# VH-VL binders against q96il0: the designs that were tried, part 19

Target 1, 167 residues: q96il0
Amino acid sequence: APERGAERRDTAPSGVSRFCPPRKSCHDWIGPPDKYSNLRPVHFYIPENESPLEQKLRKLRQETQEWNQQFWANQNLTFSKEKEEFIHSRLKTKGLGLRTESGQKATLNAEEMADFYKEFLSKNFQKHMYYNRDWYKRNFAITFFMGKVALERIWNKLKQKQKKRSN
Short names: E, the ipSAE of ESMFold2; O, the ipSAE of OpenDDE; V2, 0.75 times the mean of E and O plus 0.25 times the DockQ between their complexes.

## First folded at step 1 (VH-VL)

Design e4b (framework fv_ebrasodebart; at its last look DockQ between E and O 0.56; V2 from the best seeds 0.59)
Fold by ESMFold2, look of step 4:
Structure e4b (fold): chain C 167 residues (1-167), chain A 121 residues (1-121), chain B 108 residues (1-108)
Amino acid sequence: as target 1 above (167 residues)
Amino acid sequence: QIQLVQSGAEVKKPGASVKVSCKASGYTFTNYYISWVRQAPGQGLEWMGWISGYSGDTNYAQKLQGRVTMTTDTSTSTAYMELRSLRSDDTAVYYCARESRPYVGDNFDPWGQGTLVTVSS
Amino acid sequence: QAVLTQPPSVSVSPGQTASITCSGDNLGSKYAYWYQQKPGQSPVLVMYQDTKRPSGIPERFSASNSGNTATLTISGTQAMDEADYYCQTWDDSTGYEVFGGGTKLTVL
């Protein structure tokens, strides 16, 4: 177990924005690619007077981003670890060391690696199928709420314009 | 800390229904699947089905297809499993378990504490 | 529909190596997972994705998965390792989670 005060975090050098946008001109910000997922995180701006619909949309986008980051981070780490294990196993079977004479990691050629890629895809196919299905469902919901927020903002502008005209 | 806390033990008569709750905490409920697994006395683990925390999509074991309903309440981060037309052989400890990752096709971690359902006359 | 078969029981002496097998058609082309369950407790994950060990699980636990058989191996078995052990995999054709029948490990 880690120390009592140990902070569990993905990484500081990627996926976490250290920049705070200017106070008066705040928008959603897109950060650098996360080291593990290779996805760019969005830092969501929370306006002072966020409506319930706007809050719902922002939370859906935040949860979807977290979900997507975690999926790819897990898949990328699994891929990397199993690739190394496959290479190690095949080199051992061939009586070869893990390093070349120059000290570089020994590798397998593309034909030798084809078996690994086929096996990995086969083992993880269903996982990606459900990921794709869930991604489309999430994207549809986000798009739906984006439309609702847009209509809400138009309606509020029309109500404010009507109030000013009548006053 | 990630936890699944289930409702308490229940005693039911044959033909009745039971609805077991599973309250999740410590993670984004809508990003994970929950499975239900039961264990009859002295028997092994029997998978009953899974439900998406996001969409509510389900996949039920064929043996239970007409008798089980799984639902979620995202506002309370709670999953439910309802088993209808109870028989004496439905006496078991019922577990909820979270998929350890935000997708199906992997392992379960954590598990709830289990809910004993006893079906007797 | 996948079926996972485990021996009902395995007995070992303290300090010896225990092996618990899990057999299924082409199980080596899928991921295998292992759970430990002590009496009156919920199952606990002890090995995942064939060979990987969660943090907090002793190094004496190891696992393999090839062909039709996954194997959980406990070296230097201790009395605290007495439990029921279940293997688990995913069935791509049905989308079901599949458990083996369980193995009672006794340390005598």
Scores: ipSAE 0.624, ipTM 0.830, lowest interface PAE 1.6, mean pLDDT 86
Fold by OpenDDE, look of step 4:
Structure e4b (fold): chain C 167 residues (1-167), chain A 121 residues (1-121), chain B 108 residues (1-108)
Amino acid sequence: as target 1 above (167 residues)
Amino acid sequence: QIQLVQSGAEVKKPGASVKVSCKASGYTFTNYYISWVRQAPGQGLEWMGWISGYSGDTNYAQKLQGRVTMTTDTSTSTAYMELRSLRSDDTAVYYCARESRPYVGDNFDPWGQGTLVTVSS
Amino acid sequence: QAVLTQPPSVSVSPGQTASITCSGDNLGSKYAYWYQQKPGQSPVLVMYQDTKRPSGIPERFSASNSGNTATLTISGTQAMDEADYYCQTWDDSTGYEVFGGGTKLTVL
């Protein structure tokens, strides 16, 4: 019985940009825009003595980045596909070919495309609302943890100064 | 592979509570929602509610308000659904399903295998 | 609350085209999803976002959504396509997910 090749479910490419920062970098690196999301991935630096709080912040930032990458990759693909289908459908209805006499890709006028955008936004309204809500929640959490990490660092610096004065 | 694995079948008396678990694997749990759907014998699908894997925010079907509680454990990537004050008409197969990328109002994929809950005297 | 109405049953001969409708107020302004459920099995997504087909779903499955009606079309229907089919959408006001009543497809 031929092994039915497990058709790889098109897991939306986890667009983990294969961008590897230099090994010796002590800073966060920004990669090139992802081909699907068009978002620039950030490679987060991991300190050798990363505190539990710093680790938590880093993980939250990574998770949020992945979340954003996945959302926009999917949204852009959806938009592109639906746009193309809309154009093709409208051209077909008009009895027009997909190419102009000059061989260029046939396009719709701005008014016709406005209908597409309106419909697309309508269909995706709820998705965008929940995205925005979660975006704020995530960024608020990140900001909060950034503040905590900043305070921790200040406290650690003060303790080190006190120890140096006592010796 | 993305999978949802549910707890085993339950038999409960009227007035009791049941808690069904749904363990997620193969994806970032906190980036998705989990919906719960039930199906009574020979009936259609009934949406019960959803929960955010990130925030734990919930939305319950009006019919189940006050009786249902959904929770998540992000450390184990597990969603839970508790239904209280069980009645005979709560006899159903209960499904968890992952809400597709990333928000409510998208498709359910994949589904858990289902958990039969039988409420009998 | 949004309500989706499906015919309770549809019958088709092998090789013929089956059409299952799902009607709801302004359904065309939202995405429709379709699930197949075979006896004793979990539902399986067969169509998403009106017209999109998941990987592993045969090309004979197609769908449309316009006005108040989403339609699942199965061309060249096979015996293996006999199942219950459910449409799904959401309610914008409540955030509730909404299923149709389901349609039993029988392949005669």
Scores: ipSAE 0.562, ipTM 0.838, lowest interface PAE 1.1, mean pLDDT 89
Fold by ESMFold2-Fast, scan of step 1:
Structure e4b (fold): chain C 167 residues (1-167), chain A 121 residues (1-121), chain B 108 residues (1-108)
Amino acid sequence: as target 1 above (167 residues)
Amino acid sequence: QIQLVQSGAEVKKPGASVKVSCKASGYTFTNYYISWVRQAPGQGLEWMGWISGYSGDTNYAQKLQGRVTMTTDTSTSTAYMELRSLRSDDTAVYYCARESRPYVGDNFDPWGQGTLVTVSS
Amino acid sequence: QAVLTQPPSVSVSPGQTASITCSGDNLGSKYAYWYQQKPGQSPVLVMYQDTKRPSGIPERFSASNSGNTATLTISGTQAMDEADYYCQTWDDSTGYEVFGGGTKLTVL
C-alpha cells in the first residue's frame, strides 16, 4: 500500500526523551537510552575549526560508542532469549505447563534460576574478559588524546597572545 | 554491505614467506577482531589466530607460534597475515573472517573469498 | 586443548531429516557454532550460540547443545543443503578457536 501523507502530529507523551539538539547548540548532547543496548547515545558537536587531533579524538569516541552499543545490544538479547529458553526447559522437565492453572505465566524461584545465571556467566566469561580489556584500552586512548587536545588548545592560546603582543 | 576482500593466489618455494592481505569495508574496522583460518586441499578448517582491529593484540595457534605474524593498518581497514619458513604442508586456502560481534569468542561472519597459497619445490 | 569430533560423512534422501553431531568435553557449557561450506566457496555461518539462526538461513536449520554433544538438524533436507558442515567453539583456557573435523552431507 502507498504511504499516507496527511497526518501531522508532533506531540510526544510526557516522560519520553527525544534526541533533539537545540538549534543554537555548540555542545555535545546525550540522548534517551537505546531500546536494545539500554545505553544513552552522545551526539558530538563538530567545531568549525576542528584540528586533526580533535577529529581523531571525536572519531575514537564515536567508534567506542558504536562498539559499546553493539556489544550490549547483543548481550541483552542473548540473556533474554536464553533465560526464557531455560525457564521453558525446566518447566517441561517438571511436567508443568508454561501457564499456571490460574492462567498466569509460570516462573522459577531464585534458587532454580541460580543455575541459569551460573551457566550464562560461565559461557560468556571470555567475551566479558576481552570486552573489559578492550574497554580499558579504549578509555586509556581517549584519556590520552583528551590530554593532547588540552595541551594543543593551551599552546594555541599562548601563541595567539604572543602574536597579538608582537603586532 | 559488509565485505572482506583478500589478495590473490601465490606460489612459493619451501623456506620462503607469504603475506596475505584482507581488506575490510562496510563496517567500523576498529570495532571487530579478524580471525585467520586455513584449509589444506581436501582437509578441514584450521584456526591460525586472531587480531584486534583496535589494539592490534594477537593470539596465535600454538603450532604456528614463531612462524606467523598478524598485523593491521587501520587507515586502510586492512588485516595482514604473514607465514614464514614455508613447508609443503602449508599449501592451503587461507581465509580471513570477521568475528561477527565486537568481541572475541563469537561467530565468524563474513568470510573473505580465500587466498590459495601453494608451496612447491 | 579442546577437541571437537564430527562424523566424516552423513547421507540422507531428499525430504528426510539430517543430523550432524559435534562432540567435545563439556561442550554444553560453551557456545557452539555451525558453518556450511560448498565446493570452491567460503564457509557460511548457519547457526550461532548453540540454537540461534542468522538472517537468511531457512527455518529448516535448527541446533542444540547439551552435555558433550552439539547437534545440527536439517529438516526436509534439499539438494542445495549438500555441503561440508563444521562445528566451532572456544577454548577458555587458551583463548583458541576450535573447529570440528567437518562432516560431508550427501543428499541422494
Scores: ipSAE 0.504, ipTM 0.783, lowest interface PAE 2.3, mean pLDDT 85
OpenDDE, second read of step 2: ipSAE 0.290; ipTM 0.754
ESMFold2 (binder alone), look of step 4: mean pLDDT 92; pTM 0.940

Design e4c (framework fv_ebrasodebart)
Fold by OpenDDE, second read of step 2:
Structure e4c (fold): chain C 167 residues (1-167), chain A 122 residues (1-122), chain B 108 residues (1-108)
Amino acid sequence: as target 1 above (167 residues)
Amino acid sequence: QIQLVQSGAEVKKPGASVKVSCKASGYTFTNYYISWVRQAPGQGLEWMGWISGYSGDTNYAQKLQGRVTMTTDTSTSTAYMELRSLRSDDTAVYYCARDYTGFEDSYGMDVWGQGTLVTVSS
Amino acid sequence: QAVLTQPPSVSVSPGQTASITCSGDNLGSKYAYWYQQKPGQSPVLVMYQDTKRPSGIPERFSASNSGNTATLTISGTQAMDEADYYCQTWDDSTGYEVFGGGTKLTVL
């Protein structure tokens, strides 16, 4: 029985940014824009004595970043594919070839492309709505844990000052 | 294997409540939404609502507002649908389905549970 | 609320092409999805985003969306294709999912 080749859904490759920050970095690094998502990845700093709260915050940030990267990578891929299909379809309807007489790639004018953008946005409205809702929830959670981590750091600093005064 | 496994058939009296479970496996639960769809005997598909596997945010069909509650347990990758004040016209097969993801380029309800028959009889 | 209208039934002979239509306001500006449901079974996604076919769905299944009408086409229809077919989209104002009334495809 021929192995039904799992048609690899053209998922945008998980662009693991090959950007590697210096090993001795004590801060977060922002990489160049990812090829697929066009989002700049952040390499999160991991403290040597990372607290459980700090770790949780870092994981939430990392998960949210990965989620964003995947979303936009897929969105950009879908956009590019649908744009190309739209152009081809319209050119065909006009009786035009994919290439001009000069051999250049045939394109549509701005007005014709406006129809594509409108249609694309309309078709993807629900997707964007879901994305926005989850985006706000993720960022709220991150902000909440940022606050907790800030409080923990303050508390730890106060304890250290008390211990220094007692010695 | 990606699958949704629902709880067993239920028989309820009018005015009672029913809670159907949907256990997800084979994928990251928090990356997808769960939609609930019901089908009365010999009738078409009726969308009931969706819930985010991540945030727990819900959107319910207007017809069911006030009577339906959807919840998730991320620790067990399980979605729940509770329908209250049951009527005879609520007799249907209830389906959970994996719906939109914000993480993957997956669209539509691509994975369905086996369905749960809920019978409302006096 | 968006309403999708399907013919209640379509009949086709084996090997012929079946076409199932789904009409709705501004459906051409939204994605259409198609589900197949056989008796006593759960629905199965057969087409998504108007024209895209999920893995495992035969190539004889195709779909289009133009104007206010989405169309599911089954070329070389087989006896196994006898089922109920539902189109689906969403309402932009509410985020509600909307199903068509379903079409019973009979293979004679």
Scores: ipSAE 0.020, ipTM 0.637, lowest interface PAE 5.8, mean pLDDT 86
Fold by ESMFold2-Fast, scan of step 1:
Structure e4c (fold): chain C 167 residues (1-167), chain A 122 residues (1-122), chain B 108 residues (1-108)
Amino acid sequence: as target 1 above (167 residues)
Amino acid sequence: QIQLVQSGAEVKKPGASVKVSCKASGYTFTNYYISWVRQAPGQGLEWMGWISGYSGDTNYAQKLQGRVTMTTDTSTSTAYMELRSLRSDDTAVYYCARDYTGFEDSYGMDVWGQGTLVTVSS
Amino acid sequence: QAVLTQPPSVSVSPGQTASITCSGDNLGSKYAYWYQQKPGQSPVLVMYQDTKRPSGIPERFSASNSGNTATLTISGTQAMDEADYYCQTWDDSTGYEVFGGGTKLTVL
């Protein structure tokens, strides 16, 4: 196994950061917050004897995580970019520079920013409505499969206990 | 890479039904909506409706309600659009397109199928 | 119910700036999208969320959306830009997507 050099780290195109658990864990691993989505990614542990039902649950959770990370990365980048463009446009209209005399970024007061927030929320209302609807549907499905996995594990435990007692 | 592949051209008589398929690949099908858009010869784009890849929930254009049904098969990453009681003015190229649901490149219709020509004539 | 109005045609000389407008009631409070369609081909997304350009679209393409009017601007127009252009938005009362009537850009 070549242990010589390993240098380059990649950034996912969707804004999802790449991470690696420190040691192979027998449990799920939680990484650092993603730069763009501000959500912590989960690396799911795959047991050797994973049941088909456990696999379905894991895949559903992985797909939901990817969808959720992409949504918030996109939303946060859109908000930040549009906010900065709005501030720059308003400052230029006033004949002001982009930074204060102390070198800090020049800001607009709360009343001026209210126009931006109102427009941004209006533009994104339908997107957030569909996100919330799909988010609840995904969580309902995850809860349903969690229940099925729990019942399977209880049944298997009861079967083992009965076999031991029948000896 | 990401692509949508549609079924082949159809020739139908007035009153018949047509069902167009749209097979997705290269992305997680359940994370996106599929919109259906048609274009009559020499005319503009007309939105017909969309379907969720996850839930199968649909939203149909008002003038097509009662004649259109959209479905998905998540096991094959395929969307379907069935149009019933065909009229001569339903002659058009029918497109499927990947539509927004939280991915940056999907806000709007970012990936389109090649189109399916449906001709309605006697 | 929302109706998006585009001019049916726009003509420019090569190297000049083309401007294509899309008008709708309170369009600036909604996101606008732009699609390019060449004869016999599927539409291609060229601008999304008012001002954003997808990967692979030349920086000659830019757009704005304010008040009742969204505008697609193509600087240094080339022969390859000759196509039909469609704007698109949402109707928030119905959840329906709405396309403009399309604008034929001719480069002569």
Scores: ipSAE 0.000, ipTM 0.533, lowest interface PAE 14.7, mean pLDDT 80

Design e4d (framework fv_ebrasodebart)
Fold by OpenDDE, second read of step 2:
Structure e4d (fold): chain C 167 residues (1-167), chain A 120 residues (1-120), chain B 108 residues (1-108)
Amino acid sequence: as target 1 above (167 residues)
Amino acid sequence: QIQLVQSGAEVKKPGASVKVSCKASGYTFTNYYISWVRQAPGQGLEWMGWISGYSGDTNYAQKLQGRVTMTTDTSTSTAYMELRSLRSDDTAVYYCARSEGYYDLTFDYWGQGTLVTVSS
Amino acid sequence: QAVLTQPPSVSVSPGQTASITCSGDNLGSKYAYWYQQKPGQSPVLVMYQDTKRPSGIPERFSASNSGNTATLTISGTQAMDEADYYCQTWDDSTGYEVFGGGTKLTVL
């Protein structure tokens, strides 16, 4: 079986936003929108006494963020590429140039572009369905662990209060 | 008049880096792309990559990935191409060209070329 | 990666018509561009988007693109037309620009 050469899908470079929060930050930081995904990355705070549950929650959040960043970076790249190809194809068919006489990039009208959007959405419908499903699953898991961490924190506070009353 | 003026010829040793400049004039720099094309002695044209004058986004030829960096200075309307880890086969005339498009590039104006010689 | 194939050389007598071909897979579905390069000079755009001629390029230059072949035609070829000619397009999968190997046009 001929090894199907892995189409190196032009994966958007994982431009991990080199957003470095201040070293003494005691909270999560939100970075500027990523260049490719247009999503704002979150730098998650790591407590000195991070519990195993807190660590698990943080990891799940981080993994979900990375997944989401990668999805949208790739989706935006694909969209941009296909959009340009569509425009070029249509302009070619019309015998039009890529730029207007004023030197601006030639574009198609809204009606012509509507066909592109419809086709693009149709083509990517299943991909978006799977994304939404996985997004809900991931967020449900995160929410569940958030609840567990909240309960753990409450319990720890109660234990500390009991210990203070006993002394 | 639209002009692209490149930096002068360079002689480098293997393993060194070279940085070529391309100063654009006569048009709105941010409305176009700058592409880099090289030509080895007696050989054809080889596309190296492009950079957006607006966003600074780049696309490099796969063969040059990791060795090439393209940058722009919008304040001076100057594009730069840095090639690292030079080899003898990198000896070529390097051209900058104004490019229309994004995935479909038309090279309508060219620089005068910069000879880069890589010799031991 | 898309490959563009050109004949290495074409010879024509003055006043005759020169034809330079550029072959590539599905080239007719993309734009073809043509560049002229004289010895020691930078390339010059002579045709763009298959059939369009830039300002300053003589009318004797024309081009077509159909199927898998783009053709540059120079009618009434002159001695000044002696040069290397390169076709160019893009690769749909990578978005990379692709040049042909070039054709040396000799005017005998």
Scores: ipSAE 0.028, ipTM 0.570, lowest interface PAE 3.3, mean pLDDT 87
Fold by ESMFold2-Fast, scan of step 1:
Structure e4d (fold): chain C 167 residues (1-167), chain A 120 residues (1-120), chain B 108 residues (1-108)
Amino acid sequence: as target 1 above (167 residues)
Amino acid sequence: QIQLVQSGAEVKKPGASVKVSCKASGYTFTNYYISWVRQAPGQGLEWMGWISGYSGDTNYAQKLQGRVTMTTDTSTSTAYMELRSLRSDDTAVYYCARSEGYYDLTFDYWGQGTLVTVSS
Amino acid sequence: QAVLTQPPSVSVSPGQTASITCSGDNLGSKYAYWYQQKPGQSPVLVMYQDTKRPSGIPERFSASNSGNTATLTISGTQAMDEADYYCQTWDDSTGYEVFGGGTKLTVL
């Protein structure tokens, strides 16, 4: 189970990324946003009589969620790292210290940050294209299996109806 | 316990093909990528490509495109790497390695390696 | 592909600090990873995402990554640390993984 989860290899942060769904839930549970990815995780309900096809769909959804969580957590970390490096470099170029006279972290104004955002977006364009491609592929597969599960459930309902006594 | 177990050593003639297997255990195979990395005798590590355990999508190193094919069998949690049109400079130890995602390719677990010798 | 340059060899005395560098254009804007390989063995991950240490790797291993250079630092170097060390990152344009040429650490 831990191997299937999106478990970070470093020390767990504040614990906001770990949530517990209510016991006795008969539905999927949506948790609070993860600290690093800012995405809401979903814990999937497992029915007592889950079919192999339903299990495959659930595992596909779980895998896709973990993939998505990892992508955005890493992207946000990279953005923060590069942003701080850019700010530090620009302040150094201006001959300014890393802290203001009030002791707060020195920042750049919105116009000065425009160069960073432009560079970051341009540099990461291909990464975002690969992410979008994979996201579409994964959602297409999920939709396909959702359709198969729906057909299976309709078929099972029809079989049950045929077996009912008519009198 | 997470393990990647590779097939045994191979000796091939130039022009032949080789197919190396990597059987995964101890984790959900479809949640991870498998990369292939080779190392010629006394040389460094060279990345060959990756395959998704979930989608089967691949990304191959440019110099190997057209000669390499990576596949998976999810029912046996096994990844395969086939290299065609073998040359003497393909003599190397071939490793499979697990990666958590395509944006964070940390090779956290490695197979034991498969020596492929190409000689006339 | 992006190129990662490492010194071919580094020598230190037991107990001293070893420093292994890895250079590449804008490497500090990407994550760097480090692997240890002993003769006849598979590589072992020793550092990931620039500064993070996997469970089971001694605290004497540390790393940094800024500008164009990533550095693996081994404090209090022991004979058992003698190995080849490889850095790794990716190329944004291709999605390829790229390894450095490797550094042979000798503890004499």
Scores: ipSAE 0.000, ipTM 0.467, lowest interface PAE 15.3, mean pLDDT 80

